# Ledger of designs, part 15: VH-VL binders against Putative hydroxypyruvate isomerase (Gip)

Target 1, 264 residues: Putative hydroxypyruvate isomerase (Gip), of Drosophila melanogaster (Fruit fly) (p36951)
Amino acid sequence: MALKFAANLNFLFTERATSIAERIRLAHQNGFRAVEIPYPEGETSDVVSAVKETGVVVSLVNLAFDKSDDQLRFGSTSVPGSEKLFRSQLDATIDFARQVNCGKIHLTAGLFKGGQESDYTKTYTANLKIAADSLRASKMIGVIEPINKYAVPGYYMNSYSKAAGILADVAADNIQLLADLYHLQHLHGNVSKTLEEYKALIGHFQIAQVPHRHEPDVSGELDYGFVFKALQEFGYDGWIGCEYKPKTTTVEGLGWVSKLGYTL
Below, E stands for the ipSAE of ESMFold2; O stands for the ipSAE of OpenDDE; V2 stands for 0.75 times the mean of E and O plus 0.25 times the DockQ between their complexes.

## First folded at step 17 (VH-VL)

Design V2 (from L1 with heavy chain Y107W N109D)
Fold by ESMFold2, look of step 17:
Structure V2 (fold): chain C 264 residues (1-264), chain A 126 residues (1-126), chain B 107 residues (1-107)
Amino acid sequence: as target 1 above (264 residues)
Amino acid sequence: EVQLVQSGAEVKKPGSSVKVSCKASGYTFSDYAISWVRQAPGQGLEWMGWIIPYFGNADYAQKFQGRVTITADESTTTAYMELSGLTSDDTAVYYCAREANEYWTGWYDTHDFDYWGQGTTVTVSS
Amino acid sequence: EIVLTQSPDFQSVTPKEKVTITCRASQSIGSRLHWYQQKPDQPPKLLIKYASQSFSGVPSRFSGSGSGTDFTLTINGLEAEDAGTYYCHQSYSLPYTFGPGTKVDIK
């Protein structure tokens, strides 16, 4: 099946617009049928309006997070003592996701800032079990993403084997892996074998070139011609998040889509 | 500590150009937008344009399009604003300001102007 | 472009009294409205970001409220050092715009 690409609006169109609502409009104007967005605190009604006006699919929403706390600015899910906050953030994010018909929430893990890793793992597992129940009630899935230390130093979820072990302990079929190929190459490598190994767990994909996190077709470690064929053989029929730093501008950098044999 | 230090005052003749520098320190220069804002004597604040140093591309208010060029040099952590075709109406204090937005963190940021340069007075007279 | 208006243009206020400044946007800007204080011969200084969030080191007498199109800056218990001009600024859409300013004097 043909691959489907979504614009990640934390990265794309950032050189041309500041609000998520305006980035949604720009993505639509430039051929994207889907987007990935953060929880748009303080602007939810404007984002809902932009989605209605454009008809874009919202393929993924990041969990709401506390911008004011240094440990929590990358999520709360693993952070001991933040269980009440996590639940309120999850409820807010689910309520917003319903308004835009989004079925996937990225349960961002947060930062390890000292103490015992085992306490974080206990908190993470408990919070993911709570999330599984709430998300199932809304017919949604949650995804967790291993993120490399060069992108987010201290991020708790930093290993595919750790993620798999935690998912086995959570034992919920609606909590799945987000495989970001940029992070996967940094953390593990051996992309084709890694995709085979974790196939049963993977529920979402994101892409960027390695090592500089630019468009898939710039010179780098990953042959995206090969990788995209592997994703097609994987049988993924969802949206693939384009989460890369435009090398020049977002629009000038979209040539890879047609060059690699795809359409938006 | 975040600091923005601008070049000194300038006196210019009508029809000439001025280039104001803004030296940034205390943060990762490439990841934060820099805006330029001017203020004529006794008047309010007027946004001129911005640049995100990482991209090198700028965007401008329509009234300055074609007259202003905003650039950034990552190696010296310095932003520049050049305004051409000066008239007496361009006599003003010119400020640079950092936007509260760190692009590559995955954050959804506010884009307020959290730190300002000291200002550069440009006087256009014959 | 998004037009911001402010009210009042000017007010002269007895120390310790409450100051209220309003900013209205020509369209919804969510919470992307920020407040700055400018004293004579100084650059502007950020007071309130994202409608209601105090910037670091700003005295608690300053507060902000509102969303959408209507926003308010409140100084609860004006001090002599608060004399100056106050500007609202929207960061919702480029080009960024400022309100025309509200000058606050001490009686």
Scores: ipSAE 0.708, ipTM 0.865, lowest interface PAE 1.6, mean pLDDT 92
Fold by OpenDDE, fold request of step 20:
Order: structure tokens, then sequence, then C-alpha cells
Structure V2 (fold): chain C 264 residues (1-264), chain A 126 residues (1-126), chain B 107 residues (1-107)
């Protein structure tokens, strides 16, 4: 099974373009057939045009977020009292995703800023259930992602076991786990066994080297030659998000693809 | 504390070149773009170009293409703007400014100019 | 390039009055619009970033709103020290561009 790679446009091509639309064009020009993007607030029409122009697949869209709030800018899904906001963000994101034929939405959890964690868990679970219904109606899936504290301090969803528990409570097959191997290594390690343990829950993969989050062929804790083979054996047929910090430039760094024996 | 300190005033002849420096401190120099903006006397603000030291990239406004060069020295955390073929129309105060960004976080990079140099007056006269 | 326009060009305001400055973009720029204040012989200072976020140290009387093509800077209760020229700036695409500025004087 051939692996498929998508450019995460929060990380790639940021050195040459500011708009998501232009980054899409750059990704396409460099051979990417798919992209991951944030919710493009106020820029949706431009992104739709760029997608149509290039024909790239939008493999993942992040949930719309509140840019004006320090806590909510990382997601509202788990934040008690932000249920109404979450619903509006979800609706907006679904509407956009439909326009670009994206079937997968990252339901960002938000930051834990105090109070009882159990309240966040309750809110997160309830909102994910709501999301499951809305997404199902649109033939979409939602994914949740454990994120390590070095990347996003205070992020509520910071554990694979926590994620598994929540997904069990949500009990919806269209709410799944996003396994970013960079975060997985920081949070849990033991990558192979962890992937086996949570295999049934995983619906999306992202990659970066550890600990500095560069390209997979850069020296680090993970042997991506081995890891990619493991993913092939895993049977993952979706797009793998390239969410890494280019060590030099995005374009120069893309040499890892052929170096490791793959193609975009 | 973030600080941008620019080189002193310049008086130049037409046809000559000027190179303005911008010494940055108080933050990780490589991770933030630096823009150059000029302002002619009594006029508005005009963006000239930018550079991201980490990438070493520079982009320029079309008006200045072929005439402006923006560079960055990470070892000295200093950005430079060189403008050649000077005319009286280039008489202005030149500013360097740091662009706020959230690179490598997975979120939006806004690129607002959150910190500015004090400005460098460049006068072009025969 | 994206063209920004501002309104009004100039206004003289009595202290404590509300000031409203508008900025319009020639195309949608989402929320990638920022506001600056400039006083004579000084560099511009950031007031509002990303359409509505106040920069650190900016008095609460300053606020920003809008998205797409239409944006507004509001000063709720103008102070004497607020005299100066205000610029909008877009960072949606290169080249970056500024509005022509709005000069605010105190009566």
Amino acid sequence: as target 1 above (264 residues)
Amino acid sequence: EVQLVQSGAEVKKPGSSVKVSCKASGYTFSDYAISWVRQAPGQGLEWMGWIIPYFGNADYAQKFQGRVTITADESTTTAYMELSGLTSDDTAVYYCAREANEYWTGWYDTHDFDYWGQGTTVTVSS
Amino acid sequence: EIVLTQSPDFQSVTPKEKVTITCRASQSIGSRLHWYQQKPDQPPKLLIKYASQSFSGVPSRFSGSGSGTDFTLTINGLEAEDAGTYYCHQSYSLPYTFGPGTKVDIK
C-alpha cells in the first residue's frame, strides 16, 4: 500500500505565502496532491477557488476558532460555557468543508485554564456527541488529537488514554483519533505498541521528527524508515499530514520523500 | 524586552546607494520576519519588503524590485535594507518592524508589526 | 495589490467623544487587518491586531471590529494624548499595504 502525504499549510510554505490560497498553490506546484488547512476565516471563497484551480484534496480542516480569546483560540470544544460558540464554529467549519469536499475535521479541544478537569471532560464529551451527529449528516468524521505540553502548554487533550476514554463515552464511529507521531512520541513513546493499542480508534496520521519537529529524514528519535513501513502494515490508506517545521526551507526539505523511497 | 535599533541618518547623492541596519534584541531573531517600511515627508506608510531570517527569504514590493536588497545576519541579529539608484523620491524615513507570528504552532500567523525601529532618515539631494 | 481606503481623512474631535475610523479593502482579507497610531516624529505603534485584538498596553478605549472588506477602529472617549494619524494595514497577501491614514485632532 502506497502512503499518501498531505501538506499541512500551517507549517509548510509559510515562508513564501501568507494566504492559505497561495499556500495551496505552492503545495500543488511542489507535487502535493492534498493539503491540511486551518479554517480560513473570511478567506473561504479564495480557498475554494484555489482548490478548484489546483485540484488538490483537502484532507483535513481545523475547527473554526476564536482569535480574540487566549483560551478559545486553541479550540472551544472542551471549554465549559462555550457550547454555543462551539456549535457555531462547527456549523461554519462543516459548511466550508462541504464546499471543498473535505470529509475530516479536527475538533480542537482548547486550553485548560482552571476549574475542574471533569467539567472539561463533560463538556468535551457532550460537544463531541453533538459533533458526531452533525458530521454524520454531512458524511464527515471528526478527529481529536492528543497534543504535548511542549507544543501547546495547557492543552486539554494531552493524553492517549484520556482520548480513548472520551471516545468510548462518545461512542460514535465517526469521531476518531488523530495520531500525530511527534506528539505521540513526546506523550507516550513506545510508538509501535501504542499504535497497536489504539489502532481501532485512529482515523488520521500526522508526522514530524522528534524532538525538534523537522522532516522525517532529519536525525531524531524516530526511524521513519521503520515507522512508514509500520504504517503500511497498519493498513492506513488515508492522507498523512506533513506537520513539521522545515529544517531549511519547505521545498528543499521535500527531498525526504524520495530519499525514503516514497512519492507525493 | 523586544527592541529594534536602526542606524543613523544618511545624506546621499542621486544615483548612490544606502544601506540601513536594524539591530534586533529581546527575542529569537530567526523566528520572526522583519519588514521594511518607509514614509516620505508628510506622506503615508509604504511597505518595501520583508525577510524571515530562519529561511533567509526576502520578498519585495514590485516598485522596488531590482533596486532593494534585504538581508539578515543571525550571528549579529541584524537586518539590513540596501536601496540603490537613489533619487529625490527616495527621501524618507525608513523603518524596520518585527512581524508578529505564530510559526510552528499550527495556528494563524497574523504578521502585524508589533515592534518598530526608531526610523532612519535618508535624504537624497544633489 | 490590495488597496486599502480610510474614512474620514481628517476629523477634529472634542475630548471624551467617540471616534470612529473605517478601513475598506479592495478584496476580502479575512481578519488580517491591523491598526496603528502614529504621532509626529515617532514610528507607528500597534493598536489592534487581527481586526479586533488589542495589543499589549493599549488602553481599553481602543477597539477594532470587522472582517472581510470592512473594518472599524473605535475610540470610546477620546483623550488628548490620542491625537495623531491612524493607519490600517493588511497582511493577507504580499505586498503588504497600508491605508492612507486618518488624522485625528483634538478641539
Scores: ipSAE 0.812, ipTM 0.903, lowest interface PAE 0.6, mean pLDDT 95
Fold by OpenDDE, fold request of step 20:
Structure V2 (fold): chain C 264 residues (1-264), chain A 126 residues (1-126), chain B 107 residues (1-107)
Amino acid sequence: as target 1 above (264 residues)
Amino acid sequence: EVQLVQSGAEVKKPGSSVKVSCKASGYTFSDYAISWVRQAPGQGLEWMGWIIPYFGNADYAQKFQGRVTITADESTTTAYMELSGLTSDDTAVYYCAREANEYWTGWYDTHDFDYWGQGTTVTVSS
Amino acid sequence: EIVLTQSPDFQSVTPKEKVTITCRASQSIGSRLHWYQQKPDQPPKLLIKYASQSFSGVPSRFSGSGSGTDFTLTINGLEAEDAGTYYCHQSYSLPYTFGPGTKVDIK
């Protein structure tokens, strides 16, 4: 099966465009058929227009965030006391996702900034259960992502075992694991076996080279020729998020696709 | 502490060029865009262009296309703005400013100008 | 380009009074609107970023609100030191643009 790649617009095409709508157009112009985007606060209409104009698929949208809070800007889902905010963000994100026919939302966990981790776990689990119900009603799935400390210091969701435990407690088939291979390598390594171990939980993939988070064909810790074959064998039929830092420019870096024998 | 220190005042003849420098310190130079903004006497702020040192890309306002060149030297953490074909209309204070961004975090980038240089007065007179 | 307008152009205000400055964009810019204060012979200083987030070190009397096309900067209890010109700025798309500025004077 052919792998499908989506441009993560937090990382790609940022050197030439500021609005998400413009980045969508750039992604389309460069051959992408799908994009991953942050929640476009106040820009939803423009993004909807850009999506309709280009026909690109929105494969993933991040949960709405509180731009005014240093902790909450990375997500409210796990933050004790932010349950009301989370619900409002969830509703807003679902409403937007519906408008662009996006069926997958990244339920960002937020930062752990002291206190009892068990309280964060309790909050996260409870909110994910709420999310599961809301998302199901909209025929959507939510994903949670373990993120390494080098990328986001203090991020609450920082291990695959933690994620697995939480998903087990949530016990909803429409809440799944986002496996970003960049984070996976930093967190745990042993990529092939880890993917196998958590295969049943994984609902989304993202890629970047390690350790510097560049394109897959850049020299690094991961052999993406091998990894992509593994993903094909994995049977993943969704979009793979290209969440990498272009080594030079986004456009020049896209040569990795054909170089490794794939197409956008 | 983030600091942007610009070069000194310039007096130029019409038709000449001016190159203003902006020395950045206190942060990772490559990861933050630098914008150039000018302000004519008694007037408002006018964006001229920007560069992201990491990418080496520069974009310019249409008004200055073909006449302005913005560059960045990562080794010295210095951004430059060169404006050619100067006229009296180019008499202004020129500012460099850092654009705040959250590149590579996966969240958002706002590009507010959170830190400014002290400004460089460029006077064009015959 | 996105055109920003401001209102009013000028205000003369008694200390401790409330000041309200509006900025309007020719099209929706989400929350990518920022406010700056500029005093004579000084560079602009960031006050509010992303429509409503106060920049570090900015007094609490400054606040921002709005989204889309209409934005407001509020100074709750003007201080003498707040005299200056205030600019809005959009970073939604290139070219970046500024409002024409609102001059605030102290009576």
Scores: ipSAE 0.825, ipTM 0.908, lowest interface PAE 0.6, mean pLDDT 95

Design V2 (from L1 with heavy chain Y107W N109D)
Fold by OpenDDE, fold request of step 20:
Structure V2 (fold): chain C 264 residues (1-264), chain A 126 residues (1-126), chain B 107 residues (1-107)
Amino acid sequence: as target 1 above (264 residues)
Amino acid sequence: EVQLVQSGAEVKKPGSSVKVSCKASGYTFSDYAISWVRQAPGQGLEWMGWIIPYFGNADYAQKFQGRVTITADESTTTAYMELSGLTSDDTAVYYCAREANEYWTGWYDTHDFDYWGQGTTVTVSS
Amino acid sequence: EIVLTQSPDFQSVTPKEKVTITCRASQSIGSRLHWYQQKPDQPPKLLIKYASQSFSGVPSRFSGSGSGTDFTLTINGLEAEDAGTYYCHQSYSLPYTFGPGTKVDIK
């Protein structure tokens, strides 16, 4: 099966544009048919317009966040005492996702900054159950992502085994695992076997080279020629998020697509 | 604490070039963009360009295209702005400023100028 | 480029009065509008980011509001130390641009 790639606009085109709307246009101009975006706080209408203008698919949107809080800026879903905030953020994100026909939301966990981890686990599980119900009503999927400590120190969701345990407790088929191969390699390595182990849980893929998080064809720990073939054999038919930091410019780096024998 | 310390005042002849430095400290240099903003005497603020040190890529205001070069040295956590073909119109205080954006995580961008250098006065006179 | 305008150009106010400064963008910039205070012989200082979020250490008398094209900086109870020039700044698109500034003097 042909692989499909989406531009993650948290990283791509950031050297040329600041607004998400402009990055969407740039992505479209450079051949992308899909994009991943953060929740565009204060810019939702602009993004809706850009999506309509370009016709790109929004393949993933991150949960709304509180950028003014050091602990909550990476998510509220696991943070004890932030249940009300989480619900409001979830509602806002679902409303926006509906406007751009996005069916997948990244439920960001947030940072562990003291207290008992068990309280975070309890909160996380409870909130994900709530999310499952809300997302189901909107025919959407939620995904959770293990993130390594080098990228986000203190991030609560930092293990695939932890994620699997949480998902088992949540017990909702529309809450799934986001497998970012960059994070997976940093956290656990053994990429092929790990993907097989958690195959039934994975609902989304993202890519970047390791350790510096550049394009797939940049020298690094992962052979993406092999990895992409593995993903094809995996049978993944969704969008693969290009969540990498361009080594030079986004446009110059896009040569990896054809170099590795693929198309956008 | 975050600090941006710029090089000292410069007096230049028309046609010459000036290179201003901005030493950053108190944060991870490579993770934040640096912008350069100038202010002519008694005038407002004018954005010149920016750089993301980790990538080394810079972008410039059209007005300065071909005449300005912004660079960054990660080893010394110093950003530079070089302006060539100086005229009296380039007489101004030049500021470096940090943009509040963590490019390492890439999750959220703000691009407000949260910290500024003290400014470098550049005087162009015959 | 996006053009920012400010109103008024100048205000002379008595202490404890309310000051309102407006900034208008030539096109929608969402909430990517920031406010700075500049005093003579000093660099600008960030007051408000993203239209309404106060920067760390900024007195509570400063507040920002607005979205799209129209924004407002409010000083509730002007203090003598608040004399200076205030600039709005958009980071919605490159090139970044600033408003022309509003000078606030104390009577």
Scores: ipSAE 0.792, ipTM 0.899, lowest interface PAE 0.6, mean pLDDT 95
Fold by OpenDDE, look of step 19:
Structure V2 (fold): chain C 264 residues (1-264), chain A 126 residues (1-126), chain B 107 residues (1-107)
Amino acid sequence: as target 1 above (264 residues)
Amino acid sequence: EVQLVQSGAEVKKPGSSVKVSCKASGYTFSDYAISWVRQAPGQGLEWMGWIIPYFGNADYAQKFQGRVTITADESTTTAYMELSGLTSDDTAVYYCAREANEYWTGWYDTHDFDYWGQGTTVTVSS
Amino acid sequence: EIVLTQSPDFQSVTPKEKVTITCRASQSIGSRLHWYQQKPDQPPKLLIKYASQSFSGVPSRFSGSGSGTDFTLTINGLEAEDAGTYYCHQSYSLPYTFGPGTKVDIK
């Protein structure tokens, strides 16, 4: 099975464009057939237009978030007391996702800022259950992502075992695990065995080299020649998010695709 | 403490070039874009271009295309703006400004100018 | 390019009064609108980022609101030291652009 790659526009083409719409166009111009995007606050109509214009697939949309709050800027889903905000953000994100025919939403957890972790777990689980119902009604899938502390210090969802426990409690087949190999390596290592262990839960993949989060072919801890073959054997037929920081420029770095024997 | 310190005032003849420096300190130089903004006497602010030292990528306002060059030296944490073909219309205070680039976390970038240099006065006169 | 307009161009205000400055964008820019204060012979200083977030060290009397195309900077109780020119700035797309500025004087 051929692997499919999507441009994560939180990272790619940021050196050339500021709006998500323009980054979509750049991604398309450079051969990408799919993109991952943040919730485009105030830019929804422009993004819809850009998607229609280019025909790119929106493979993932991040949950809307509050940029004005230090705790909530990374999500509200786990934050006690922010249930109403979460619901609002969820509804907004679903509405947007529907407009661009995106069937997958990253339900960002937010930051743990002290208190009882059990309260965050309780809130996260409850909100994910709500999300599951809402997403099901829209024929969408939600994904949760363990994120390492070097990337986002204090991020609540920072463990694969934690994620598995949460997903077990949520008990919804349309809430799945986002496995970012960059985060996986930082958090746990043992990539092959970890992927096998959580295989049944994984619904999305993202990639970046470790430790500096550059292109897959950059020298680092992961052999992506091996990793990509593993993903093929894994049977993953979804889009793989290219969520890496270009070492130089996005375009100059795209040579990794052909170098490793793949195509966009 | 984040600081941007610019080079001193310049007096130039028409047709000549000027190169203004902006020494950055107090933060990781490569992680933040530097924009150049000028202000003619009694006028508003005009964005000229930017550079992301990490990428070495510069972009310019169309008005200055072909006449402005923005560079960055990571070893000295200094950004430069060179403007050629000077005319009296280029008489202005030139500022460097740091852009808030938190997009390295993969979350968002607002590109607000959170810190500014003190400005460099460039006077073009015959 | 995105064009920003401001209103009013000039305002003379008595201390402790409320000041309202508006900025309008020629197209939607989400919340990528920032406010700066500039005093004579000084560089601009960031006041509000991303429409409504106060920058560090900015007095609480300064606040920002708005999204899309219409934005407002409010000074609740003008102080004498607040005299200066205020600019809005959009970072939605390149080239970056600024509003023409609003000069605020103290009566």
Scores: ipSAE 0.833, ipTM 0.915, lowest interface PAE 0.6, mean pLDDT 95

Design V5 (from M5 with heavy chain T101N S109D)
Fold by ESMFold2, look of step 19:
Structure V5 (fold): chain C 264 residues (1-264), chain A 126 residues (1-126), chain B 107 residues (1-107)
Amino acid sequence: as target 1 above (264 residues)
Amino acid sequence: EVQLVQSGAEVKKPGSSVKVSCKASGYTFSDYAISWVRQAPGQGLEWMGWIIPYFGNADYAQKFQGRVTITADESTTTAYMELSGLTSDDTAVYYCAREANEYWTGYYDTHDFDYWGQGTTVTVSS
Amino acid sequence: EIVLTQSPDFQSVTPKEKVTITCRASQSIGSRLHWYQQKPDQPPKLLIKWASQSFSGVPSRFSGSGSGTDFTLTINGLEAEDAGTYYCHQSYSLPYTFGPGTKVDIK
């Protein structure tokens, strides 16, 4: 089974276009059949039009969030006192995801900014249970992502063990783990055994090379030839998000696809 | 505090070139695009091009392609705009401006011009 | 290239009154429309970003609205220091473009 790659538009084509709609067109023009996008606040109709025009699959949408508030700029899901905001953001994101036929939403956790972590965990678990019901009604899944401190300092969801414990408490089969291999290497290492340990929970993958978060084929800590074979052996048939910083430009950096034996 | 400090005023002859510098401070230089905008006397604002220092690539408005070169030096946190083949129509104030964005956060940004240099007056006289 | 137009070109306004400036884009630009104020011999200053979000330190009398192709900057209760030229700017697609400007004078 061949692997399928999606362009993450927070990272790719950022050197060529500013709007998400334009990046969708560029991704399609350059051979991508799928994309990952943030909730496109203030430009949803333009993005819906671009998706319709190009026929790209939207493989993942990030939950709507408030970038202007220091506490909430990386999500609301874990943040005590934000429950009403979280529900509003979830409803808006689900509505948009339906319009583009996207079946996966990244439920961004938010920042731990002091207070008791147990209050954040209670809020997070409760909000994930609410999300599970709403997402199931729309035939969608939610994913949670452990993120390393170098990418987002203070991010609440910062370990695979913590994620697994929370998923067990949520007890919903449509709330799953996003395994970003860049973060996984920073947070845990031992990639092959870690992927085996969490295999049953994983519902989405993202890739970048470590440590500089560039293309999979640049010099670095991860052998993506090995990792991609492992993903094929897992039987993963979903989209893999290409969430990396182009070393030069997006298009100049796409050689890794062919070099590693794949096509877009 | 974000600051963009530009080089001083220039008086140039037709057919020559000018190179304006824009020294940035108070933020991570490579993470933000810098645009160049000019304004002829009594006229509006005209976007010339941009550079994202991390990538080192620049892009230009069609009107200036072939005459403008925008570069960045990460070691000095300085962007440069060079305009060649000057005519009297190039007499203007030239601004650098930082674009509001955070590349590599997993989120998008607005790309408004949140901080501007003080401007560099270039006068082309025969 | 996306063309921005502004209306009016000029207005002279009695202090404390409302000023309304319109910007129209030649195609949809979502909310990627920003407003700047420029006083004589100064660089432009950002007022409103993302159609309606006030930039830090901007007085509350300034507000923006609109999406798609039609946008409005409102100054509710004009002050003497607000005299200057106002520009809209789109960041939806390269090349970036500006509106031609609206000059506001105090009567």
Scores: ipSAE 0.689, ipTM 0.856, lowest interface PAE 1.8, mean pLDDT 92
Fold by OpenDDE, look of step 19:
Structure V5 (fold): chain C 264 residues (1-264), chain A 126 residues (1-126), chain B 107 residues (1-107)
Amino acid sequence: as target 1 above (264 residues)
Amino acid sequence: EVQLVQSGAEVKKPGSSVKVSCKASGYTFSDYAISWVRQAPGQGLEWMGWIIPYFGNADYAQKFQGRVTITADESTTTAYMELSGLTSDDTAVYYCAREANEYWTGYYDTHDFDYWGQGTTVTVSS
Amino acid sequence: EIVLTQSPDFQSVTPKEKVTITCRASQSIGSRLHWYQQKPDQPPKLLIKWASQSFSGVPSRFSGSGSGTDFTLTINGLEAEDAGTYYCHQSYSLPYTFGPGTKVDIK
């Protein structure tokens, strides 16, 4: 099975464009057939237009976030007391995703800022259950992502075992795990065995080299020649998010695709 | 503490060039874009261009294309703005400013100017 | 380029009064609108980023709101030290552009 790659526009083409719409166009111009994007606060119409213009697939949209709160800018889903906000953000994100025919939403957890972790777990689980129902009605999937502390200090969802427990409690087939190999390596290592262990839960992949989060062919801890073959054997037929920081420029770095024997 | 310290005032003749420096400190220089903004006497703010030191990528406002060059030296954590073909219309205070970009997280790329240099006065007169 | 306009151009305000400054963009810029304060012979200082997020160290009397094309900077209870010129700035697309500025004087 051929691997499919999507440009994560939180990281790619940021050296050339500021708006998500323009980054979409740049991604398309450089051969990408799919993109991952943040929720484009106030820019939804422009993004819809850009998607229509280019024909790129929106493979993933991050949940809408509160830009005015340091705890909430990485998500509200786990934050006790923010249930109403979460519902609002979920509805907004679903509405947008529908407009661009995106079937997958990253349900960002938010930051743990103290208190009882059990309260965050309770809130997260309850909100994910709500999300599951809403997403099902729209024929969408939600994904949760363990994120390492070097990338996002204090992020609540910071463990694969934690994620598995949460997903077990949520007990919804349309809430799945986002496995970012960059985060996986930082958090746990043992990539092959970890992927095997959580295979049934994984619904999305993202990639970056470790430890500096650059292109897959950059020297680092992961052999992406091996990793990509593993993903093929895994049977993953979805889009793989290229969520890496270009070492030089996005365009100059895209040589990794052909170098490793793949195509966009 | 983040600081941007610019070079001193310049007095230039028409047709000449000026190169202003901006020494950055207190943060990882390569991770943040630097913009140059000028302000003519009694006027508003005008963006000239930017550079991301990490990438070495510079972009300029169309008004200054072909006349401005923005560079960055990572070894000295210094950004430079060179403006050629000076006229009296270029008399202004020139500022460097750091753009707030969380390239590491990818969540915040607002490009607000969170820290500014003290400004460099460039006077062009015959 | 995206054009920003501000209203009013100038206002003289009594201390402790509420000040409202509006910034309008020629097209939607989402939340990529920022506010700066500039005093004479000083560089601009960031007040509000991303339309409504206060920058570190900024007094709570400053707040920002808006999205899309219409934005507002509010000073709840003007202090004497707040005299200066306020600029909005868009980072939605290049070239970056600024509003023409609003000068606020103290009566």
Scores: ipSAE 0.817, ipTM 0.905, lowest interface PAE 0.6, mean pLDDT 95

